# Designs tried in a protein design chat: VHH binders against q9y6x5. Part 464

Target 1, 379 residues: q9y6x5
Amino acid sequence: LPPKLLLVSFDGFRADYLKNYEFPHLQNFIKEGVLVEHVKNVFITKTFPNHYSIVTGLYEESHGIVANSMYDAVTKKHFSDSNDKDPFWWNEAVPIWVTNQLQENRSSAAAMWPGTDVPIHDTISSYFMNYNSSVSFEERLNNITMWLNNSNPPVTFATLYWEEPDASGHKYGPEDKENMSRVLKKIDDLIGDLVQRLKMLGLWENLNVIITSDHGMTQCSQDRLINLDSCIDHSYYTLIDLSPVAAILPKINRTEVYNKLKNCSPHMNVYLKEDIPNRFYYQHNDRIQPIILVADEGWTIVLNESSQKLGDHGYDNSLPSMHPFLAAHGPAFHKGYKHSTINIVDIYPMMCHILGLKPHPNNGTFGHTKCLLVDQWCI
Below, E stands for the ipSAE of ESMFold2; O stands for the ipSAE of OpenDDE; V2 stands for 0.75 times the mean of E and O plus 0.25 times the DockQ between their complexes.

## First folded at step 23 (VHH)

Design la4 (framework vhh_7uia_1; at its last fold request DockQ between E and O 0.71; V2 from the best seeds 0.75)
Fold by ESMFold2, look of step 23:
Structure la4 (fold): chain B 379 residues (1-379), chain A 123 residues (1-123)
Amino acid sequence: as target 1 above (379 residues)
Amino acid sequence: QLQLVETGGGLVKPGGSLRLSCVVSGFTFSSYHMAWVRQAPGKELEWVSTIQGSGGYTYYEDSVRGRFTISTDNAKNTLYLQMSSLKPEDTAVYYCARTQYKYSGEWTPFDVWGQGTQVTVSS
């Protein structure tokens, strides 16, 4: 039987939700598999970049999806959540589903994972759903399991994406125990449905399943706003992305724009591109703008407006609030093993190992994940 | 030709119940999120509830949770709001509206609205 892997993301699932809320179904999944308690994600801690980092093993500067909103000065192209299908944006890396389905007798399937409905290097996922957030989890799961059971060549790698708890985390904030308890219970029920469906279809015993996320969530407030309009006139720059990491393209001398912004708020760091901290691995791509503004945790950058969100993400990737978890179950994984931390870029070489794929050059370290795997020495 | 038509409003006593309907035409209902939004006399618009158009996932504002139930009948292209335990502060014009959630973590602006239906909760 060829090795098979299902990669699942619940968007915005903060690692410490596992200890602060009840997850009977996820805990059963973990008990018979493995848990990584914290996954250190990549800066910027946003959805498009981190989902692509999972499947490429690359920092954002290397895979080219550097934010949820981007501008490329060479081509004059813009990327946004309404304009994300141009392969141009995705072609600076090769995601694992492309590598997988180009192998003999293999195909890939996808339910909504960012990029899977794009022909990257002229190769689109063999089976996929066009992105639509109004498609139920049940329908996504039904399609994935149908493809896993009924495809020729067989589907050996599949992805499944769900928008919660990100949407509710933005609305309530992670500190709202009453509301987040209800939200997270619904998500645990979906995990229960996932496992039950895989068992009923005879997939559970031979399918490797990873349940993870792209980032966490931190509490925000109307009392923690940074108003850019109070510091600089719109005429001096083009705004490429706003919060919590603003991307600033100067229209006048860059040093003048920097000087207008540097003292704007004690709760915001202002970086010239060459001065971005090396630990971010966020410098060496033309899509990273000449000036970025990085808000402190829980602060929101606005343009003379209020904010409706009580939770947000995108902050410094050293913040525990930005970190997701990873759980996994299947024949490749130990049973009942807990690991403290990995880097999100480490997931890619581990997945390549499980699938018997040669990884492309990447930033992950296979040694960081060896202890999760039954076929490896954990020393 | 995009239309949202609300019905079911009226006068009801405190503690009473009412069901609002919103019949949708001109677009694929299941491809969007659908919402109820209300405006009390002299007040700003207030979001009430949202549902995934395929019928899966629901959201409620805290003041109506446990009293109001949003639902769909996709065969009839109809959105519902079942309101129970009504209070005088629920008095408003109720609108149905269309939105969507994006990868970026943002809801789109409400781009299609109904004409509204009046709900009055009074002794």
Scores: ipSAE 0.683, ipTM 0.866, lowest interface PAE 1.4, mean pLDDT 93
Fold by OpenDDE, fold request of step 25:
Structure la4 (fold): chain B 379 residues (1-379), chain A 123 residues (1-123)
Amino acid sequence: as target 1 above (379 residues)
Amino acid sequence: QLQLVETGGGLVKPGGSLRLSCVVSGFTFSSYHMAWVRQAPGKELEWVSTIQGSGGYTYYEDSVRGRFTISTDNAKNTLYLQMSSLKPEDTAVYYCARTQYKYSGEWTPFDVWGQGTQVTVSS
């Protein structure tokens, strides 16, 4: 039988939650599998971009999903939650579920993973759920497992997406021990449910399962605000994305806009597009706006001095608070092995290897994950 | 026709309890997040609580945590807010409303509202 892989994302699961909170089910999962303690995600550290990086192995500048909100100056199109179904935004890359279906005449399944309900390169996931955050984890799990067991051609790659602990992290902040303990316990229980379901269905021993996340969460405060209105009149620019990485489209001379913003706050770096640090791999795409503002960790860029979030993400991808983890279990993975760090783009070539797929050109390094895999030599 | 109808409000003494109900029609509330919000006289609208319609997750504002419980009855298409240990500052018109969580980490604006039910906590 062909190898099967289930990729699960708990949005906003910061890596160090594993150290600061109790996860008996997840720890058991890890004990029987592998753990990567920190996954360095891509800049910006937001949901759409990072989820697409996981399944393409590409930096954001390469796969073209450069933010949760985007604007294309040529076509005048906008990308956002309310307008994410246009293949125009996704077609700059080939996600793994498309590859899986086209290379091997296999099926893919998806429970609300970003982009899975979009025909990308005229191919849509064989099975998918439309995004609805209100749908239970159980229902998502039921659909995924049903598809894994009963599909023809067989589903060999599946994704499952869940919105927590991101939603709670935004609301309570990651440092709220009381509320986050409650939320994270529920997450661990869901992992328990996942494992139990797989065992009950006889899938546990044969299914490769990756549990990961797209980004972490940093503590924000009303005392750490950067008010753009104090630096520049809103008539001088169009805001494409706000915090913590603002995308600025000047309505007047770019240099003038830049000069008004460059000293706006000591806790914010202002970059012309051509001056964006190379380490971000966030420059070579037309969807990146002429000016970006990058707030320091824990600082929030606001208009009218208003913010309601106590936690946020999207910051520098070198910050540990932005890093998720990766745990995995299944025939392809060792048991009881822990690894320090990989890059989030490394997941793609690993998944391709597990599934026997030829990867598209990507930014990942397969060598970074070899120690996780039983069929590879760990150097 | 989309409709939310709140009931259960009234006058109660401090320390008392009330149970608000919100009957949903025209849509399946389990497909949405349902919220309670309140507005006191002369004050801004205040979010109170949200529940994932499927019943998986609940959210509370700090001032009501431990005192208020949001819940649903799928069979009755009804949202509830059990309020206990009520305080004068809980006095407000309480509304139920529909929302959803988005990939971006934002909540959709409340697009369906009830008429509200008055809750008055007074000695």
Scores: ipSAE 0.910, ipTM 0.960, lowest interface PAE 0.5, mean pLDDT 96
ESMFold2 (binder alone), look of step 23: mean pLDDT 82; pTM 0.845
OpenDDE, look of step 23: ipSAE 0.826; ipTM 0.923
ESMFold2, look of step 24: ipSAE 0.651; ipTM 0.862
ESMFold2 (binder alone), look of step 24: mean pLDDT 81; pTM 0.832
OpenDDE, look of step 24: ipSAE 0.839; ipTM 0.929
ESMFold2, fold request of step 25: ipSAE 0.625, 0.623, 0.506; ipTM 0.841, 0.838, 0.806
ESMFold2 (binder alone), fold request of step 25: mean pLDDT 82, 82, 82; pTM 0.839, 0.840, 0.842
OpenDDE, fold request of step 25: ipSAE 0.909, 0.906; ipTM 0.961, 0.959

Design la40 (framework vhh_7uia_1; at its last look DockQ between E and O 0.91; V2 from the best seeds 0.76)
Fold by ESMFold2, look of step 23:
Structure la40 (fold): chain B 379 residues (1-379), chain A 123 residues (1-123)
Amino acid sequence: as target 1 above (379 residues)
Amino acid sequence: QLQLVETGGGLVKPGGSLRLSCVVSGFTFSNYHMAWVRQAPGKELEWVSTISGSGGYTYYERSVKGRFTISTDNAKNTLYLQMSSLKPEDTAVYYCARTQYKYSGEWTPFDVWGQGTQVTVSS
């Protein structure tokens, strides 16, 4: 019976929500499986980059999805949430669903994980849903379980993506206990529905399930704004991405633009590309612009004096507020085991091991996840 | 032809209730997120509430939270706003509008608007 894996992401699920809110269904899932309390994600701590890092095991500079908004000067191409389907952007890496379905007698299925509706290296997920945030979790789950149960060659790797608690985290902020309690209870109910559906269909005992996220969320405020227009005229640069990591393409001498920005705010670090801290692993890709601006936690870079966001992410990946969690259950995993931390890039080689796939070169360390797995000697 | 038609506005005393309806035609509205937006006399447009296409998630502006309830009836292609505990500052033209949520954490601009319905709260 071939090993099967379902990878689930709840976008923007900050690790400490597990301690600060009630999750009866998720806690039962964890009790019967494993928990990694903190997953150190990759810089920048944004949705497209981190979802691709999970499925490639690569830092953003290596897989080429370096932000939610990108520009390529040679081709004049733009990447954005409304223009994310060009394989050009995705082709610098090979995600796990491509590797999986190219194996003998294997298929992959996807319900809206970023990139799964794109033909990456001329290969799109064997079964997939085009992205539409309005499609219910139930419909996504029904498609995934139908494909897991009824496909030939069998679906051995499946993904499922959900937009919450990210959407609510942005709208209310993570410190709004009333609204976030309501939102997180709904998410816990969806996890309960997921487990119940898998049990009813006879999938639960033989399917490995990972529930994780791409990043956390931090509180923002109208009194923590960095007004870029106060420091530099728009005519001196092209703005590729704004907040909390701004990507600046100079229109004039790069040093002049840098000098206008470097003292703009004590709550923002300004880096020439070559001076970006090595610990970010965020330098060696042409899509990373010549100057980046990195706001301090909870600060928002704006062009005007207002921002409607009460929560945001994308900050320094050393910040605990940016870290998600990982929980897993299934034949490959121990029962009742807790682990402190892994790197998000470690998830890829672990998934490859579970599926019996040869990983592409990557930045993950299989040894960091061995203690989660029943077939590994932890000591 | 894409069309949003609001009804249910009128004059109501403070503390009263109204239910606004927005009937949708020309598209499957459950494939989008739907919103209510209002404009008081002499003021800018103000977002009021949004409901996810799935109907599972609702979002409210702080000033209306606990007093207004957004909902849908997919069989009738109709969006609702149940307003209670109405205040004079709720006086506005109320519009329904279409949007979407994206991976980036951004909402698309409102691309389809209704004609609006007047709500007047006065003693």
Scores: ipSAE 0.627, ipTM 0.844, lowest interface PAE 1.6, mean pLDDT 93
Fold by OpenDDE, look of step 23:
Order: C-alpha cells, then sequence, then structure tokens
Structure la40 (fold): chain B 379 residues (1-379), chain A 123 residues (1-123)
C-alpha cells in the first residue's frame, strides 16, 4: 500500500509554547516520533502565505500568495478571506495535494486547509470541507479519518486545519498566561483525541502524521501603535494590507508617497519594492505592492489609532516569536529524535519523499530533514 | 427569516447575577460563532464574549472574564450569557449577534442582531 500522510496545522502555534506550557499528549506524540523545535517560516508570516509555502515548498514571491489580502493591478482583482476561491491566485504554484492526485492516481483529502477548496490547475482535492470556523475539530477529524479509510482511489495525503491557538493569541495576546494556558491545554487535548482516534481506527502505526503550524504570535499593545494617518493622507494611496506589514498602492507619485512614509515611525521600516531585503524572498512578484511597511515586533500599524488585537503575527520571519514547530510520527520518521531548526519550505520535499512523489521545483532543501527520516542517512 | 431574540435582562444589585438568553431562528448557530455585545449609555458598542457554534471555544473580554460565562444549548437553539458578580459598569443593552472567524485572524462583521435586552446594575 502506498504511504499515507496526514498534515495537521494548528494556526498560530508559537514554537516556544512547547517550552512554557505543558503538553502531555503532544509530548507523548513527540517521544514516539520527531520534533523540530523551530521552523523558520516565510515572510510575511501570515496564514495564507505560509500554509501555501508548506504545501508547495516555495517562498511567497514564487507561489504568489503573498499576503492574506492581495491586489493585482493588471486584472484589478482582490484576494481576501471573503474572496479566496479564484484559481487565479493559486495557479502560480502546484500544491502537493494536486501533485498527489495527478502523479499517482491517488486521492487527497482536506479539512479546511487554505486553498484546498479551490480548483488549482483544474484540480481540486478529491475530498474537502469548505472553510467554516465553527465546525468542531472532532467533525473535521472524523471526515479526514473516514476519507483516509474508505476512499477509492485511496486517500494518501490529507490535511487538517485548526484555528487555535491563533484566534486566542490575537484576542488575549501570547503573554496572557491564564488564558493561553487554557487554550493550549485544549489544543493538547485535541492532539490526544487525534492520536486516540487514529489508534482506534488502526491507522496509528501506518499513517505518517505531521503536526505543525504556519506562524507564531507576538504580544501587541495599545502603547505600540503606528498611525499612518499621522504621516500620509488617505487620498494619496490605497491600502491593500495593513499590519504588521502594510502594502501600499500609491495614487500619486510613488516617490512622494515613500518620502511621506519613510520617517513615519522609528519602529517601522519602509521599503520600495526593489529595496525589500533579499532575505525575505519577497520581491519578485507583481502582487507585491510598490511600497511595503514593516513594523517592528510588537508594533501595530493602524488607521485612526485603534486596534483590537493583543497579539499579532506577520512580522519579520527571523523573529523567534514568529516561528512555529514541527512534530511528526509514523513509519517514515524516527522515534525520540529532536532537531533544532528547519525552514518551512523544507517540509514540502520531505512530504514528497514520504509519499513517493516527484516534487515540483521548490525552495526547500531535502537535506535539512534527512535526520528525521528512517530511510535516510543523517549527517 | 433570520432572527435573534434576547431575554433575561433586568435590574439587579451590584454583586448580583443574571442569565441572558438568545433564541436563534432562521439559521443554525452551530455554523457560526455567536457573540454577546453591549452598549452602555453614551458609549460605543463593546464586545463581551464569543462562542463557537459547536461550543468548542469561548472568548471573553478581559473585564468580564471570570464573571461571565457564555454557553449554548443546541437542542434549544439558544445562546446564554450567565453573568455573576455584576458591577454598575456592566449596565448596558446586551445584544446577541453572529459572526465567523477568518483565516486572516479577523472576525466577520456581525450581520444578524437581536433587539437587545437591558441590564441595569444599581444599588
Amino acid sequence: as target 1 above (379 residues)
Amino acid sequence: QLQLVETGGGLVKPGGSLRLSCVVSGFTFSNYHMAWVRQAPGKELEWVSTISGSGGYTYYERSVKGRFTISTDNAKNTLYLQMSSLKPEDTAVYYCARTQYKYSGEWTPFDVWGQGTQVTVSS
């Protein structure tokens, strides 16, 4: 039988949560598998971009999902949560579930992973759930496991997405120990439920499971606000994305807009598109706007000096607070092995290897994950 | 027809308790997040609490946490807000509304509202 892989994402699970809170179920999962303590995600450190990077192995400039909110100047199209199903936005890359179906005549399943409800390159996940935040983890898990067990062609790749601890992180801030302890305990319980269900169904020993996240969370404050209205009039630009990385579409001369913004705050870097640091790999895409504003960690870019979030993400991808973790279990993985760090784009070639798929060109390095795999030499 | 109907408001002394109810009709609240918001006289609308329609997750505004409990009864299509240790500053019209959480970390605007129920906390 072909190898099977379940990819699970707990949105906004900051890597150091593992050090600061108790996770008996996840720790047990890790003891029987592998852990990557820190995963360096892609810039910007947002949900749509990073989830697509996980499943494509590409930087955002390459796969074309460059933010949660995007604008294409040529087509005049907009991308957002409310408008995310146009294949136009996704077709600049081939996600692994499409590859899985096209290369091996297999099926893929998805429980609300970003992009899985969209026909990408005229291929949609064989089984998927439309996104609905109110659907329980249990229901999502039930569907995924049903598809893994009862599909023809067999489901060999499945994704499962959950919104916590991101939602709570935004609401309470990651430094709220009381609230976050409660939330993270619940997450651990969900992991326990996942493992238990897989065992009950006889899947545990044969299914490869990856548990990861797209980004972390940093503490925000009303004392750390950058008010753009203090620097530039709204009539001079269109705001495509706001915080902590603002995407600016000038309505007047770009240089004039830049000059008005460049000294707006000592806690914000302003870049012309061509001057965006190379390390971000966030330049070579038309969907990246002419000017971007990057707030320092914990600072929030606002209009009218108001913000409701106590935690946020999207900041510099080199910041530890932005980093998620990766844990894995299954026949492809070692037991009781811990690794310090990988890049988030490295997950794709690893998954391709596990599934026996030929990876599309990607930015990942398979060598970074070799030590996690039982069939590879660890250098 | 989409409808939310709040009940349970009233006059209570400081330290007292009230239980608000919101009956949902025209849709299944399990497909949404349900929220309580309040508006005090002369003040802006203030979010109080949110619960997943499935009952899986709850969220509270800091000032009400530990005192208020949001819950649902699926069989009755009813949202509840148990309020305890009430304070004068809790005086407001309380509304129930529906919303959803987005991938981006934002919440959809409340699109269905009840008529509200008055809660007055006074000595």
Scores: ipSAE 0.801, ipTM 0.913, lowest interface PAE 0.6, mean pLDDT 95
ESMFold2 (binder alone), look of step 23: mean pLDDT 84; pTM 0.861

Design la41 (framework vhh_7uia_1; at its last look DockQ between E and O 0.04; V2 from the best seeds 0.00; counts 0 for: pae E 21.5 > 2, placed apart)
Fold by ESMFold2, look of step 23:
Structure la41 (fold): chain B 379 residues (1-379), chain A 123 residues (1-123)
Amino acid sequence: as target 1 above (379 residues)
Amino acid sequence: QLQLVETGGGLVKPGGSLRLSCVVSGFTFSSYHMAWVRQAPGKELEWVSTISGSGGYTYYEKSVKGRFTISTDNAKNTLYLQMSSLKPEDTAVYYCARTQYKYSGEWTPFDVWGQGTQVTVSS
């Protein structure tokens, strides 16, 4: 019976939503499995970088997806979350679905996880869906379960991505209890549907399932804006990414651009690339621009005053508001165990262990996840 | 049910400012590039500006660069065009539109359009 793993992400699921809202289905999932209450993700706390960190075990500087928006000055290539298909961007790492399906008698399947519709190292998931946000959770789940149940060679690693609660978190802000309660109840119902589907297909007892997320969400406000146009003329730089971590490519002398920005707001840190704090592990990649601006929690960097989000993410990864959770159930996992914290990069070597794969070099520490696993001693 | 609805048009004097809004429904806003396109009286459609789904890349037609700013509010599912230093030549119906992308970053022709909002710049 080959080991199988389904990795599920609900985008933007802040860890403390578990304490502040009701999740009867997710709580039942946790009760029979494991919970990691806080997962410390990677800086910057954005969707593409953190989803790739989960599946590579690498910091962003090491896997090369350093933001949702990137520019390469030599090749003049652009990357965005709507323009992400050039393998050039993804080829600095080997994600777990590639490693898995290169093993004898194994396949990988994917429903919308970032990067799974790109041929990375000339390899794409054996079964996948091209990204389309209009495809329902039900259809994504139906495809994944069909592939898990009916494929030759068998699908042993599958992933499933869903856009909520991130989309609603941006729309309403995490402090909007009425709207977020409605959104999170719908997500809990989807988790219930997931579990019921796996039970009906006879997969539940022998499939390992991880439910996690890439980041949290913090409240924004029209009262917390940082207007770059008040500090520097737009013509002096190219803006590669805006908020809450702005990526600045100077058009004039870098020191002149830095000097114009450094006193722009007390609620924004301005870093020359060499001065980025070491704890971010966000320096050693050519895709990281010469100057970055890091807004304080809940502050929004704007070019003008007209476009403000009510919730956002991308901030310092030490902030609890940026942290997701991880829950897991299956034959590899203990039942009823809760763990305080792991690093998001630790998920990769744990998944490799469960699947019997040799991990590529990575930044994760297998020892951090030993207590979740039945075949490990966690002293 | 895909829908784009523009608002914020009107009459403004040369040198004035307007902010156009486009509220979208029926698709995930951040998964597509969004654009503003305009049509002046008796003229062909003219691309004005595009923003990536992430908000990280903005692109402008040469005659509006430095005067117009495209932006998004993903929480409100809304696209904006902030117009300043308006000129009589900016008089047009302004449409918001959605683009598709293809492998290798190629953008397809605009596939979903709004009904348009009139902007008139006149003394």
Scores: ipSAE 0.000, ipTM 0.120, lowest interface PAE 21.5, mean pLDDT 88
Fold by OpenDDE, look of step 23:
Order: C-alpha cells, then sequence, then structure tokens
Structure la41 (fold): chain B 379 residues (1-379), chain A 123 residues (1-123)
C-alpha cells in the first residue's frame, strides 16, 4: 500500500507555547513520534506565504506568494483573502498535492489549507473544502478521514488547517496567559480528538501525521506604533501591504519616497527592493514592491488609525517569536526523538520522500530531516 | 431575507444581570462567526464578543471578560449574550452581527446587523 501522509497546521502556533503551556495530548503524540522544537519559517512570516513554502519547499521569492496581500504591476491584479482564487498567483510553483496526483495517479485531500481550492497548473486537489472559518475542526477532520479511507484512487496526501491559536493570538496577544491557556487547551483537545479518531478508524498505525504551523506570534502594544502619515503624504504612494512589513508602490520617484521613509522610525528598516537583505530570500520576484518597510519585533505600522491587535506576525523570520514547531508520528518517523531546528522549506523534501514522490526543485535540504526518519541514517 | 432580531434589553441596576437574544433568519449562523457590538451614547461602536458558528471558540473584549458569556443554540438559530455584574458603563444599544475570520488574520466587516436592543444600567 502506498504511504499516506496527513499534514496538519495550527495557524500561529508559536514554538515556545510548548514550553510555557501544558499539552497532554500533543506531548503524547510527540512521545510516540518526533519533535522539531523550532522551525525557521520564511520571510515574510505570514499565513499564505509560509503555508505555500511548506508544500513547495520554496522561498517566497521563488513560489510567488510573497504576502497575504499582493499586487502585480504588469497585470494590475491584486491578491488578498477576498481574492485568492486566481491561479495566476499560485502557478509559479507546484505544490505537493498536485505532484502527488500527477506523478503517482493518486488523490489528494484538503481541509482549507491555503491554495487547495485553486486549480494550480490546471490541477486541483481531488477533494477539498472551501475555506470557511466557522466550520468546526470536527467536520474538517471527518471529511479528511473519510477521504483517506474511502477514496479511489486512494488519497495518499491530505492537509488539514485550523485558524487557532492565530485568531486568539491576534485578539489577546501571546503574553495573555489566562486567555491563551484556554485557547491552547482547546487546541490540545483537538489534537486528542484527531488521534482518537485515527485510532478508531484504524488509521493511526499506518498514517503518517505531521502537526506544524506557519508562524508564531509576538506581543504588540498601542505604545509601539509607527505612523507612516507622519513621514510621507499618502498621495505619494500606494500601500500594497501594511504591517509589520509594508509594501510600498511609489506614485512619484522611488528615491524621493525612500528618502521620506528611511528615517521615519528607529524601529523600522526601510529597504529598496535591491537592498533587501539576502538572508530573507525576498528579492527576486516582480510581486515584491519597490520599497518594503520592516518593523521591529512588536512594532506596528499604521496610518491614521490605531491597531486593535494585541498580537501580530510577519516579522523577521530569525525571531524566535515567529517560529513554529513540527511534530510527527507514523511508520516513517522515529519514536521519542527530538530535534532542535529545521527550516520550514525542509518539510517539502521530507514529505516527498515519505510519499515516494520526486520533488520539484526546491530550497529545502533533505539532510536536515534525516534524523526524523526510520529509513535514514542519522549521523 | 437576511435578518437579525435582538431582544432581552432593559433597565437593570448595577450588579444585575440580563440575557440578550439574537434570532437569525435567512441564513445559518453556524456558517459565520456571530458577534455582539454595542454603542453607548456619544461613543463609537465597540466590539463586545464573538463566537464561532460551531460554538467552539469565543472571544471577549477585555472589559466584559468574566462577566459576559456568548453562546448559541443551533436548534433555535439563536445567539445569546448572558450579561452579569452589569455596570453603568455597560449602558448601550447592543447589536448582533455576523463576520468571518480570514487567513490573513483579519475579520470581515459586519455585513448583517440587527436593529439593536437597549441596555441601561442605572441605580
Amino acid sequence: as target 1 above (379 residues)
Amino acid sequence: QLQLVETGGGLVKPGGSLRLSCVVSGFTFSSYHMAWVRQAPGKELEWVSTISGSGGYTYYEKSVKGRFTISTDNAKNTLYLQMSSLKPEDTAVYYCARTQYKYSGEWTPFDVWGQGTQVTVSS
């Protein structure tokens, strides 16, 4: 029987939550599997980009989903939550569910993973749910497990997405121990439900399961605001994305716009596109705007209104507060093994290996995950 | 026709309790996040609480946390707000509305509103 893999994402699950809160079900999951304590995600540390990096193994500049809000100057198209269905945005890469279907004549399933409801390279996930935040985890899980058990061709790759603890992180801030404890307890219970259902269905021993996240969360404050209106007139630029990484499309000379912004705040770095630090791998794409503003950790870029969010993400991907974790269980993985860190792009070649797929060119390093796998030598 | 109808408002003394109801028609609230917002005299609209359509997750504004409880009854297609330990500053017109959470971490604007119910907390 072909290997099967379920990839689960809890949006905005900061890695150090594992150290600061109790997760009985997740810890049991880890005990019987593997843990990567920190996953270095891609810059910018936002939902669409990082979820696509997980399933493509590419940096954002390579797969073309460079933000949650994008603008293409040539086609004049916009990308956003409300406008994410155009294959134009996704077709610069091949996500693993497409590879899975095209290379092996298998089926893929998805419960609201970003991009899974879009035909990419004229291929859409065999089974998918349209995104709806109000659909319960249980319903998503029920659909996924049904497809894993009853599909022909068999579903060998499935994704499951959940919006917490991201939503709560934004509302309460990650440092709100009272509220976040409640939320994280619920998440742990959901993991318990997932495991229980898999056991009940006889899938647990044969299904590989990865539980991870796209990014963490940092504490924000009304005392840490950067007001762009104090630095530059709104008529001089178009704002494509705002905080904590602003994408600026100048309406006047780029240099003039840059000069007006470069000293706007000591808590914000301003980059011309060609001067973006190499370590971000965030330069070589036309969808990256001529100027980007990168706020320091915990600072929020605003215009004339104050931020209502107490937590946010999207900051420098080297910040620990931006890092998620990865846990995994199944026949492909060791039991009781912990690893310190990997890059988020490393997940793709690992998944390809598990599924027996030939990976597309990617930025991941398979060697970084070898120690997690039972069929590999760990030196 | 999409409709939200709030009830349960009234006059109550400080420390008292009220239970607001919002009956939904024309759509299934389980397909949305439902919220309570309020507007006090001379003040801007203030978000109070949100519940996922499935009832699995709840969110509260800081000033009402521990005093207010948002809940749903699927069978009745009704949203509730149990208010306890009411304070004069809770005096407002209370509205129910629907919204959704997006991948980006943003909430959609409220697109369906009730007419509101008046809550007055006074000695």
Scores: ipSAE 0.801, ipTM 0.910, lowest interface PAE 0.6, mean pLDDT 96
ESMFold2 (binder alone), look of step 23: mean pLDDT 83; pTM 0.847

